# Designs tried in a protein design chat: VH-VL binders against q9h9l3. Part 10

Target 1, 176 residues: q9h9l3
Amino acid sequence: PRKMVAIDCEMVGTGPKGHVSSLARCSIVNYNGDVLYDEYILPPCHIVDYRTRWSGIRKQHMVNATPFKIARGQILKILTGKIVVGHAIHNDFKALQYFHPKSLTRDTSHIPPLNRKADCPENATMSLKHLTKKLLNRDIQVGKSGHSSVEDAQATMELYKLVEVEWEEHLARNPP
Key: E = the ipSAE of ESMFold2; O = the ipSAE of OpenDDE; V2 = 0.75 times the mean of E and O plus 0.25 times the DockQ between their complexes.

## First folded at step 19 (VH-VL; framework fv_unasnemab)

Design g2 (at its last look DockQ between E and O 0.81; V2 from the best seeds 0.00; counts 0 for: pae E 3.3 > 2)
Fold by OpenDDE, look of step 19:
Structure g2 (fold): chain C 176 residues (1-176), chain A 127 residues (1-127), chain B 107 residues (1-107)
Amino acid sequence: as target 1 above (176 residues)
Amino acid sequence: EVQLVESGGGLVQPGRSLRLSCTASGFTFGDYAMDWVRQAPGKGLEWVAEIDSKPYGGHTEYAESVKGRFTISRDDSKSIVYLQMNSLRTEDTALYYCTRGYEDIEGWTYYEYMDVWGKGTTVTVSS
Amino acid sequence: DIQMTQSPSSVSASVGDRVTITCRASQSIRSYLNWYQQKPGKAPKLLIYAASRKQSGVPSRFSGSGSGTDFTLTISSLQPEDFASYFCQQYYWYPLTFGGGTKVEME
């Protein structure tokens, strides 16, 4: 079986009025939750909005940040050939300017059995925070310091593991 | 034997188009990024464009001097990388090299270099 | 863009000489620098990558050093086959940029 990793990215605002989401941090964990990658990333454009309240990114984090070009190379090397788990992962891939094969992608925001287990509508898009609280009895994304991409990636992996067997069977019967 | 062979160069007038091809052999073409680098007569090297491998998303990048005019693409089934050059200018005159871009990480150090080069194809833009 | 400035532009040397070529970046590029050798009428050849790592098959007399903005390629004892042009190249940021080159010629 292919190795599995979970990814979570934090974005800052660039471009006019900060409406462009640019990668500013990326965290990748393995199946056991061990951190494989965790770096602050310098966007190619000037940062207009750090979105600190949500991203946890501050100006000081960009001083020695890895340039996006290099970070992208590192991250893609890690992801290639693996099953990649994420929450609303299309946003992460968009920020990376990279799209992982659909057959090797697992988005915990679109897994009906996961929502069912959390007593949520199967076709609803639930937040990572909500699912983590309901299914793992754990609070994430708490405080004023913003999100922790490592914490979010770990939570995402743990959530997926709850439905891994039945979901993988479903995918095998219904390949994307 | 690992080899890159460029073709498609020639003499053209300003404003015209030209398409360069680079045929790869001796390695798994689809696993590597490919770059075009040019060298004007008696001058230094200038990076022109890059295309990632398909597993890495096939992302493309261009030098500012060619953005909007040049397009890099690849056909992995044929082991060929292309450079479509439109709206050619006299300053585009150069020997155009096709290169294999290698990228890897050891530890957390990222390596990227051009380890294989073709012999180049000459493009001359003149009125 | 990141400008790469090489010095000297040319150097006359004899076989057995120690030759030092410098490359300066307009901003820090950490260690993301390569060195290439180009002989007349030939395509460039990779010598050093990541500032200090020698490509397979490169003679021990070649060495690269430096980080940040200042980098050096050293030929400890110049051999007849080493007369060529040398180029540094950064891959820290797009666009990829080369130095202006250094021609090592026979004295």
Scores: ipSAE 0.525, ipTM 0.840, lowest interface PAE 1.1, mean pLDDT 94
Fold by ESMFold2, look of step 19:
Structure g2 (fold): chain C 176 residues (1-176), chain A 127 residues (1-127), chain B 107 residues (1-107)
Amino acid sequence: as target 1 above (176 residues)
Amino acid sequence: EVQLVESGGGLVQPGRSLRLSCTASGFTFGDYAMDWVRQAPGKGLEWVAEIDSKPYGGHTEYAESVKGRFTISRDDSKSIVYLQMNSLRTEDTALYYCTRGYEDIEGWTYYEYMDVWGKGTTVTVSS
Amino acid sequence: DIQMTQSPSSVSASVGDRVTITCRASQSIRSYLNWYQQKPGKAPKLLIYAASRKQSGVPSRFSGSGSGTDFTLTISSLQPEDFASYFCQQYYWYPLTFGGGTKVEME
């Protein structure tokens, strides 16, 4: 379908003690998994903790990173008017300082039919890694160098496709 | 057709407050970021504040010279953007413009600019 | 904050002259720069965006160039309606900042 994208973000620690999560990478893919956007992003505030073991973000990535102001403008224009698929997507939207319309948002961490296919409790929150292994027979987030937001966005789109017909019918019958 | 009309300017003593308003017409107000830009007599342009559209988060940004003293806000039901100016100083004396922010992308290139300007409202801060 | 330094502050010129105005950023802003024209008693209007792209309706005699820290607005053959003030403005980071302006005056 022409109006659907998947997004994944990586965050670094800012603010007091590095406890605030700030956007440092964002990847967006289309329905077929083609990369529409993939940029390292420089937060507007001091980075306290790169969180490299999970984020994959290193100091060198920030040297040529796109400023948050510019990146947010680009990302929001790409998302406007589209169904946006993500995993625990509220964290991605919070890091972007914006809320996408609920009717156009799909969160693979909270889709009961997807959990059912994975032989998991329907209302449990399941990790992207677990769902991808169970349902796509693929290992993601492998190794010690951090996650790839491109890989994760692509996996998220593939997972949604498994339940797309059923879930879109459900939402049409039960508008949010 | 597209119009921005500022009001609320005047003569005021240092330390006092004013609220500027900007009434928008001829476009879907809620879809746009709005800014205030000021120009002191015989001087250049100075950006003051911005408020994003509510669907895009409604976030605000301020120039350092006004941070903590000025507050930008919007009422989408009335198509009005406000600038609350507290603790006014003589250096705040200027013509205050309300502006509409235009933005788009072309491939990977992002661009933004102030595409509609009001005529401005004059604020004079003096003893 | 990114400081924008504009030069010259004013220029005296005649119709037909080539006028060049420069704008320097205190750090790289890549191409995220606009140019505005302001006639006396009027609000500014956009002339050039993204350093070099002309807004619709802007005459071909206007051109913008530059990237990084150094930018130029050129009027290839000055016309009577071009006597005005010109301002550069960066949008790379908040706060948004303008150059000090260049007044183009009739000699």
Scores: ipSAE 0.481, ipTM 0.828, lowest interface PAE 3.3, mean pLDDT 92
ESMFold2 (binder alone), look of step 19: mean pLDDT 93; pTM 0.942

## First folded at step 20 (VH-VL; framework fv_unasnemab)

Design i1 (at its last look DockQ between E and O 0.87; V2 from the best seeds 0.00; counts 0 for: pae E 3.1 > 2)
Fold by OpenDDE, look of step 20:
Structure i1 (fold): chain C 176 residues (1-176), chain A 127 residues (1-127), chain B 107 residues (1-107)
Amino acid sequence: as target 1 above (176 residues)
Amino acid sequence: EVQLVESGGGLVQPGRSLRLSCTASGFTFGEYAMSWVRQAPGKGLEWVAEIDSKPYGGHTEYAESVKGRFTISRDDSKSIVYLQMNSLRTEDTALYYCTRDYSDIEGWTYYEYFDVWGKGTTVTVSS
Amino acid sequence: DIQMTQSPSSVSASVGDRVTITCRASQSIRSYLNWYQQKPGKAPKLLIYAASRKQSGVPSRFSGSGSGTDFTLTISSLQPEDFASYFCQQYYWYPLTFGGGTKVEME
């Protein structure tokens, strides 16, 4: 079996009105929740909106941030060949300008058995916060400091582990 | 033996198009990013374009001088990287090298470099 | 863009001489710098990567040092086959940029 990692990214707003989401932090954890990667990342464009209340990113975090080019290189090296777990992970991949193979991607926002376990409609898109509270009895993304990508990545991995066996069997029978 | 062989160079007039090819052999082509680097006569080296490996998403980057005019692409089944050059200018005149981009991480140190080079193919843009 | 400034543009030296080539970046590039050697009529050859790491097969007389903005390539004892042009190259940020080159010529 392939190694599994979970990823969560924080984005800031770039472009004329800050409508472009640019990678500003990325956290990657292994199956056990150990942090493999956690870096602030400097976008190629000027940051217009730090989106701090959500991203947790502040101007001071960008002072020694890893340039996007380097960070992307590092992250891709970590992800390559692995099963990558994330929540609404298409946003993370978009920010990375990279798309992991679908067959090796696990998006916890689109796993019907996970929603079922949380007494949610199977076809609904539930938030990471909600699922984490419901299934792990844990509060994430609390406070005024914004999100912790490490915390979110860990929660994502733990959620996936709840349905891993069932879902992997399903995928084996129904490859994307 | 690891080898890159460029082709497609020639003499063209400004505004014309030219397509360069680079055929790789001796290594697993699809696992490596590839770049084009050019060198004008008697001048230094200038990076032109890069394309990631497909496992890395196949992302492309370009020098500002060629953005919108040049397109780098690859056919892994043939072990070929291409450089489509449109709207050629006299300043595009150069020897164009195909290079293999190697990258890795040791600890937290990321590194990448051009470790394999072709012999180059000459592009001359002249009226 | 990150400008890479090499100095000197040319240097005359004799066999056995210590040759030092400097590369300065317009901004910090940490250690994300490579050095290449190019002989006349040949493609460049990688010498040093990550500022100080020698590529396999590179003679011990070649060394790279530096970080941030200032980098140095040193040839401790110049050999006949070392007469060539040398280029630094940063990969810290796009676009990738090379230094202007340094030509090591026979005195």
Scores: ipSAE 0.784, ipTM 0.902, lowest interface PAE 0.7, mean pLDDT 95
Fold by ESMFold2, look of step 20:
Order: sequence, then structure tokens, then C-alpha cells
Structure i1 (fold): chain C 176 residues (1-176), chain A 127 residues (1-127), chain B 107 residues (1-107)
Amino acid sequence: as target 1 above (176 residues)
Amino acid sequence: EVQLVESGGGLVQPGRSLRLSCTASGFTFGEYAMSWVRQAPGKGLEWVAEIDSKPYGGHTEYAESVKGRFTISRDDSKSIVYLQMNSLRTEDTALYYCTRDYSDIEGWTYYEYFDVWGKGTTVTVSS
Amino acid sequence: DIQMTQSPSSVSASVGDRVTITCRASQSIRSYLNWYQQKPGKAPKLLIYAASRKQSGVPSRFSGSGSGTDFTLTISSLQPEDFASYFCQQYYWYPLTFGGGTKVEME
């Protein structure tokens, strides 16, 4: 059977006024939550806004960061052929300049059974922090230093496991 | 029998356009990134453009010397990669190679190189 | 852009000689460096990837070394088929860039 991984990315601001989101960290975990990849990534454009409050990215992280070209190559080789789980995962793929097949993509922000378990509207877009608190009884994204992409990827995988059997069966009957 | 065959080269005047084609055979074309690399007469190699496989998003990159003038594209149903060259200049005169780009990881070390080359097609830009 | 400075631009050598070719990057490229051989009238052929790893079918007399900014290709005992041009190429950052080449010629 296909292997499954979860991904989470952190972005910084590039471009005019720092409005463009560029990849600055990526973490990938396996089904058991073991870290397969975790790198700070140097964008090809000048960083205007580190967005540290949310991203956790500081200038010192960029000193030895992996260039975007190399990081993208590594990440895409890890993702190829696998079911990839993420939260609002389209943002992660956009930052990677990458498209993953819909049939192999799982987005915990858009899974109706997961929302129902959290007693949330079926088609609402819920935050990862909120779902994790309600369904896993865990606080993530805690502290002064912004998000941890490792922690977020691990939480995303655990959330998917709660609905994995039901959702995989649904997708088999209703191919995207 | 992996093979790349370039065509479409020729003699053109500055400011004109040419379209190069590279026909691939003997491998699963859609899984590979492809590039164009050129070599001016008696000179070294210059990477020109790259196009990623469509499952990886079909991302393109260009050398600064050709940005805005050249466009790389691919037709996976025909196993062809193209280079549309507009606003040609005398410095674009070269033998143009099509390449298959190999990449892989080993212990998360990333490798990338041009593993298959065509024989090239000659573009001469002169008044 | 990462500039690759290759030296010497040419070398005259005899069969059996040890030949060394150097390649210097304008900034660290870690080990993301390839070496290609090009015989007259032919397309380039990969010899060394990731600075030091030999491609399948490459004779043992070829070796690559270095990391960071300084890289070396060595031919331990030159053979008649080794008279060719040699190019280094980095893939650390776009645009991909080649060294200017080193022509190894019969003396």
C-alpha cells in the first residue's frame, strides 16, 4: 500500500511590502509522527518580513538555511507517489511551486467527518489549533516563538487518523 | 534505447524567431524534467532553460540572458519539449542541446545532473 | 548568480601524466557540483556528480574532490581517450552555471 506523510510549512514575507508568502521552513513526518524532513529554507527573494510571531522564523535561521532550489528538490522526491496530508495544504503546495495529485492529497481543513467529530459545521474551515485542542486534547502553537512546523505536521497526521478509515472509503467511492 | 533528437535549428536574421523541438523516446517522458543547454562555437556550455515534469507542476526556469525572449514548454502526449526563441540576437548563435534531467536522493542528499543529451541543433543568428 | 571559475583553461599533457583541473565557486555550493567530459564533436558526458561520486562506467583513474568553494577533478594516469574538454557545473542555485572549461590536449 501507498505510504502516507504529513507536511507543514512556515512562510515569510517577500516582495513589495512583504505581501508575498515565501517558504522558509518545511517539516514532513511519517504515519507514526517520526520526522522525515525538517529544514529552514532560504527564499530566492529578499525577506522583507520574517512574520516571526506566526512563522517562528528569525534572521539567524536563514544563515545556514537550505536554498529553495535544493529544498524543493528534496521535498518533492519525498512526496512523490505518497498520500500527503496537510492543513490548508494548497498554501503549502503553492509555496513549493508544486502540484500534488488530488487523489493523493488529504486536507484536514476540508474533511466533513473531522468537523463533525469536533462538533463544528460540516463545511467550515477550522484552524489546526482549534481541531487539535478539541479532538486530541492538546495545545499546539504555544509559546513566544511562533509555530513549530514539526508539531503542526504531527498534529495534522493524528487528526487525519481519526477519520482515515471513513475518509479513505469515501474517496474510493467518490474519486476527486 | 533512450534517445533525444533535436530539430528546428537554422540560419535566421537578428530579431526573428525560431522554435526548437526535442523528440524523446525510450523512457517514460512525463516523469522527467528537461532542459536546453547551448554551446557557442568554440566556447563553453551555458544552461538556457528548464521545465519540470507536469506531476511536479511544470515549473520553468530560465537563464537571465534569455528571460522574456525564450519560452520552454512540453507536450507529454507526443514526448516533445520545445524552445520558442523570440527576438533572436547574434549572441544566441550556438549548438542547442536538449537534455533529460536526472534527480534523486540518497540519505536525503539531493543529486541532479544532465544524464541524457541529444546531438544538438545549430542556430545561427547573423545579418 | 554563482560564478564558476575553472583553471587552467587548457593543459598540454602526455599519456600517463597526472592531470588536475580546478573549479572555484563564487560562494559556497557545499557539494552540489558535477563534472562533465566533452570530446570533440560530441555532446558532454557526466563523469562525477555530488563533487566526488563517479557515474557508472567512469574509469577509476577519474576522481573528484572538494566542497564549499574549491573543487578538483583528477585524472591519475592520462589515457588517449581522455583528451577532451572538462566542465564543472553547479546546481545549488538558479541559474545553473558551468565553468568555462578546461581543454586537455596532446603535447
Scores: ipSAE 0.495, ipTM 0.836, lowest interface PAE 3.1, mean pLDDT 91
ESMFold2 (binder alone), look of step 20: mean pLDDT 93; pTM 0.942

Design i2 (at its last look DockQ between E and O 0.85; V2 from the best seeds 0.00; counts 0 for: pae E 4.2 > 2, grease 20.3 > 18.9)
Fold by ESMFold2, look of step 20:
Structure i2 (fold): chain C 176 residues (1-176), chain A 127 residues (1-127), chain B 107 residues (1-107)
Amino acid sequence: as target 1 above (176 residues)
Amino acid sequence: EVQLVESGGGLVQPGRSLRLSCTASGFTFGDYAMSWVRQAPGKGLEWVAEIDSKPYGGHTEYAESVKGRFTISRDDSKSIVYLQMNSLRTEDTALYYCTRDYSDIYGWTYYEYMDVWGKGTTVTVSS
Amino acid sequence: DIQMTQSPSSVSASVGDRVTITCRASQSIRSYLNWYQQKPGKAPKLLIYAASRKQSGVPSRFSGSGSGTDFTLTISSLQPEDFASYFCQQYYWYPLTFGGGTKVEME
């Protein structure tokens, strides 16, 4: 099958009052959950709010972080030509200043068969944490130290696999 | 053969506008980021602006000296990159090069460089 | 912005000489540095990328070294066609910045 990867990102606050979301960590895993990329990323703007309780990002992580320009180049070269799986993935692409072809994009927050398996409304937007608990019987994003983008990317890939056959067939019949 | 040909340079008065074009041939234009680099007479090189490929977001970046006055854009169907220069100043006087920006990963190293340059087009801003 | 300070501004040398040009970044750029050669009236041409990698077709007498803030371009045995200006350029952060240039001229 065409090579498939899952991505997850963590953001910090930049700009006035820290309201702009800027990329500060990105993790990419392959189909089997092996880590292909996992870097802390230094935003091009001054960090106003680390958002640590959700992002898990602290000042010490930025000391040797890869600057956004370099990290974006690395990440986009990994994503090129692949099916990319994510959760609310438009936020990740926005943070990367990037657009991935819709035909190669899979968003676990918007897959009706996946919601149905979780006994949720088919067109509702469900959190990654909720879906992972209901469908994989796993707790992710535990504690108050923030999220792990590796853990979240791996969970996202596992969720997609639950509906992969059905959803890929659907997309083949109904091209985006 | 890979080629970049700039046009649209000339003599203009301060405060006026000018639009440079760079026509590309011999490669898949839509796959590459493109830049403008300028060189004032007898001086060094100054990066001016960059535009990423559209499949990767079409993101633009500018040197501080031109931000708000210059706009880089691209037309992939014609393989042309443009530089719209508004509110021109005498310090914008330079030879303007168009460049193709190559990037790739080898092992753990990311590399990026301007691998193709045009011959440039001269912009002179004089009262 | 990352400032690139290039030294010397000019070098007088003879064919056969070893020429060394240095480039200093205002902050660490790891190995994200390129070297370009520019002959009079011509566009720049890439010589070295990623601090130490030679571009295809670049003679073996050219070499690059360094990381962090200090970088060096060396011409081990200067040839007549090597009389030109040389520029370093960092690509670690926007804006991309060049060194001021080093003119290598005949003594």
Scores: ipSAE 0.340, ipTM 0.796, lowest interface PAE 4.2, mean pLDDT 91
Fold by OpenDDE, look of step 20:
Structure i2 (fold): chain C 176 residues (1-176), chain A 127 residues (1-127), chain B 107 residues (1-107)
Amino acid sequence: as target 1 above (176 residues)
Amino acid sequence: EVQLVESGGGLVQPGRSLRLSCTASGFTFGDYAMSWVRQAPGKGLEWVAEIDSKPYGGHTEYAESVKGRFTISRDDSKSIVYLQMNSLRTEDTALYYCTRDYSDIYGWTYYEYMDVWGKGTTVTVSS
Amino acid sequence: DIQMTQSPSSVSASVGDRVTITCRASQSIRSYLNWYQQKPGKAPKLLIYAASRKQSGVPSRFSGSGSGTDFTLTISSLQPEDFASYFCQQYYWYPLTFGGGTKVEME
């Protein structure tokens, strides 16, 4: 079986009125929740909106941030060949300007068995926070400091592990 | 033997188009990013464009001097990287090298370098 | 863009001489710098990557050092085959940029 990692990214607003979401932090954890990668990332464009209350990103975090070019290179090296778990992961990949193979991607926001386990409609898109609370009895994204991408990545991995066997069997029978 | 062979160069008038090809052999082409680097006569090296490997998303980047005019692409089934050059200018005159770009990480250090170069193909843009 | 400034643009030296080439970046590029050698009529060849790591097959007389903005390529004892042009290159940020080059000529 392939190695599995979970990823979570924080984005800031760039471009006109800050409407462009640019990668500003990326965290990657392994199957056990160990941090493999956690870096602040400097976008190629000027940051207009740090979106701090959500992203947790502040101006001071960008002082020694890894330039996007380098960070992207590092991250892709970590992800390549692995099963990548994330929540609404298309946003992360978009920010990375990279799309992982669908067959190797696991999006916890689109796993019906996971929603079922959480007593949620299978076709609904539930938040990571909600699923984590419901299934792991843990509060994430609490406080005024914004999200912790490490915490979110770890929660994502733990959620997936709850349905891993069932879902992997399903995928094996129904390859994307 | 690892080898890159460029072709497609020639003499063209400004505003015309030209397509360069670089054929790779001796290595797993699809695993590597590829770049074009040019060198005007008697001048230094100038990076032109880069294309990542497909496993890395096939992302492309361009020098500002060629953005909107040049397109880098690849056909992994043929082990070829291309440089479509449109709206050519006299300042595009150069020897165009194809390069294999190696990248890796060791710890937190990211390595990226051009370890294989072709012999180049000459592009001359003149009225 | 990150400008890479090499100095000197040319240097005359004799076999056995110690040759030092400097490359300065317009901003910090950490250690994301490579050195290439180009002999007349030939394609460039990678010598040093990551500021100080020697490419396989590169003679021990070549060394790279530096970090941040200032980098140095040193040839401890110049050999006849070392007469060539040398280029630094940063890959810290797009666009990738090369130094202007240094031509090592025979005195």
Scores: ipSAE 0.779, ipTM 0.900, lowest interface PAE 0.7, mean pLDDT 95
ESMFold2 (binder alone), look of step 20: mean pLDDT 93; pTM 0.949

## First folded at step 21 (VH-VL; framework fv_unasnemab)

Design j1 (at its last look DockQ between E and O 0.85; V2 from the best seeds 0.00; counts 0 for: pae E 4.4 > 2, grease 19.7 > 18.9)
Fold by ESMFold2, look of step 21:
Structure j1 (fold): chain C 176 residues (1-176), chain A 127 residues (1-127), chain B 107 residues (1-107)
Amino acid sequence: as target 1 above (176 residues)
Amino acid sequence: EVQLVESGGGLVQPGRSLRLSCTASGFTFGDYAMSWVRQAPGKGLEWVAEIDSKPYGGYTEYAESVKGRFTISRDDSKSIVYLQMNSLRTEDTALYYCTRDYSDIEGWTYHEYMDVWGKGTTVTVSS
Amino acid sequence: DIQMTQSPSSVSASVGDRVTITCRASQSIRSYLNWYQQKPGKAPKLLIYKASSKQSGVPSRFSGSGSGTDFTLTISSLQPEDFASYFCQQYYWYPLTFGGGTKVEME
């Protein structure tokens, strides 16, 4: 059977004024939440803004970080052929310079049944923090040290499991 | 039998253009990244360009010496990789190899190398 | 860009000799280095990947070692078919770069 993983990434600012988002951490978990991959990643260009209050990335993390080329190779080999779950996952794929097949992609920020369970508008884009609090009774992204991509990937997988049967059947009837 | 066959080389004057082709057979072409590597007469190897497989986004990378002048592309339906070479210079004179780029993870460690090479096609840029 | 400096540029050796070729990276590439062999008039062929792993069909006399910036390829007992050029290549960062090559010639 087809395997399922969840991914979450953290980005830093590169390019002029730090407005380009470049990958600086990636975490991948399996269906049970076990960590398959978790690395700090060195972007191919100069870091202008670590964005630490959101990313959790500091200069110290970059000292022994895996260069983007190597990290991308590792990550894409893990993702290939699998159903990949994420939250606003298009941003993660953009940072990876990658296009995963839409038929194998699940985005918890845009699943109407999931929003309905959270008593949110079905077509609204809801934050991971909000959905996790409402549906899993769990606080994530707490404190002032930024997000944990492991924590976020695990939460994303648990959220998808809440609607997995219904949503997989919906997608089988309505191929993207 | 896995094969890569380059073609399209020749004598050209500086400033002109040339397109190289590499025809692949004996493997699932769409699963692999492909590269061009060149070797000037009596000199070492220089990586020129790479194109990722389309499932991996089809992204391209170039050596600084050719960026803006050369374009790598692929046609998976024909199992062909191309190198369009514009604004050719005498320093582009070389034997051009097409390569199949293998990558995998063993125990989650990543390895990558050029596992299949063609015989090459010669490009001579001379005034 | 990561410059790969390969030494020596050539070596004269006899059958049975131990031959050592070195490759130095301008910055740490950890173990993300390959070795290729190129016989006269032929395309290169992979010998060693990820610094020390032998490709299928490579004789046991070939070995690779090193990490960080300093790497070696060793031929423990040179055979007639080993007279060729050898190239290291890093894949740690774009652009991919090769060493300048080492030509192993018959004395």
Scores: ipSAE 0.309, ipTM 0.789, lowest interface PAE 4.4, mean pLDDT 91
Fold by OpenDDE, look of step 21:
Structure j1 (fold): chain C 176 residues (1-176), chain A 127 residues (1-127), chain B 107 residues (1-107)
Amino acid sequence: as target 1 above (176 residues)
Amino acid sequence: EVQLVESGGGLVQPGRSLRLSCTASGFTFGDYAMSWVRQAPGKGLEWVAEIDSKPYGGYTEYAESVKGRFTISRDDSKSIVYLQMNSLRTEDTALYYCTRDYSDIEGWTYHEYMDVWGKGTTVTVSS
Amino acid sequence: DIQMTQSPSSVSASVGDRVTITCRASQSIRSYLNWYQQKPGKAPKLLIYKASSKQSGVPSRFSGSGSGTDFTLTISSLQPEDFASYFCQQYYWYPLTFGGGTKVEME
């Protein structure tokens, strides 16, 4: 079986009026939830909006942040050849300016059996927070300090593990 | 044997264009970022441009001195990296090296370096 | 841009001498620095990567140290084949920049 990792990224606002989402933190965990990567990342452009209430990113986190150039290289090396699990993962890939092969991508925001297990409509897009609460009886993204990408990545992996067997079988029968 | 061979250099007048090529052999070309580095006569090294591998987006970056004039590209099917040089200036006169840019993680430490260099091709811009 | 300042620009030394070359970055580049050797009429060759890691095949007399803004390349006992120019290079951020070089020449 292929190695699996889960990824979660935090973004800040750059560009005109801060409407561009730029990578400011990335966390990657393995199948067991062990942290493989967790770095603050310095965007190449001026940060206009830290989006702290959601991202948890503050200006002091950028003082010694890893430049995007380096961080992207580090992250891509970790992801290469692996099954990558994420929630609404297209946003993470966009911020990374990288798109992992679809056949090796697992998006927990688009797994019908996972929603079914949570008593949600199968084709609805549910939040990571909601699914985590319903299926893992765990509260994430609590408080005023913003999100923890490590916590979110771990939760994402745990959620996927609940439906891994069923979903992998489905994908095997229905390759993208 | 891992090798890079540059070609396309020559004597041109200011304002003209020139296209450099670098042919790679002995390794999986498509897996590596590639760069051009130039060295003016009797001077130091100056990074010119970089192109990432296509599977990872194939991003390009340029030195400020060549932005808008130079274009780096690659043909992985031929194992060639190119440098299209337009609007050439006298200060562009240099020996142009092609480099293989290696990157990896050892433990938890990331590293990048130019571990393979060609012999270079000479570009002379003169009126 | 991150400026890399090497010192000295040139150094005269004899075989067996200890040679020290310094590279200073205009801002912190952590340990993202490489050292290259260039002999006359030849392409540069990688010596040290990530500030202190030796490339395969590089003699033990070469060593790199430093982090942040100050870095050092040391040749513990200069050999005849070591007379060359040496360049530091940062890859912390774009544009990639090299030091001005240090020419190690025979006294």
Scores: ipSAE 0.026, ipTM 0.678, lowest interface PAE 4.0, mean pLDDT 93
ESMFold2 (binder alone), look of step 21: mean pLDDT 93; pTM 0.947

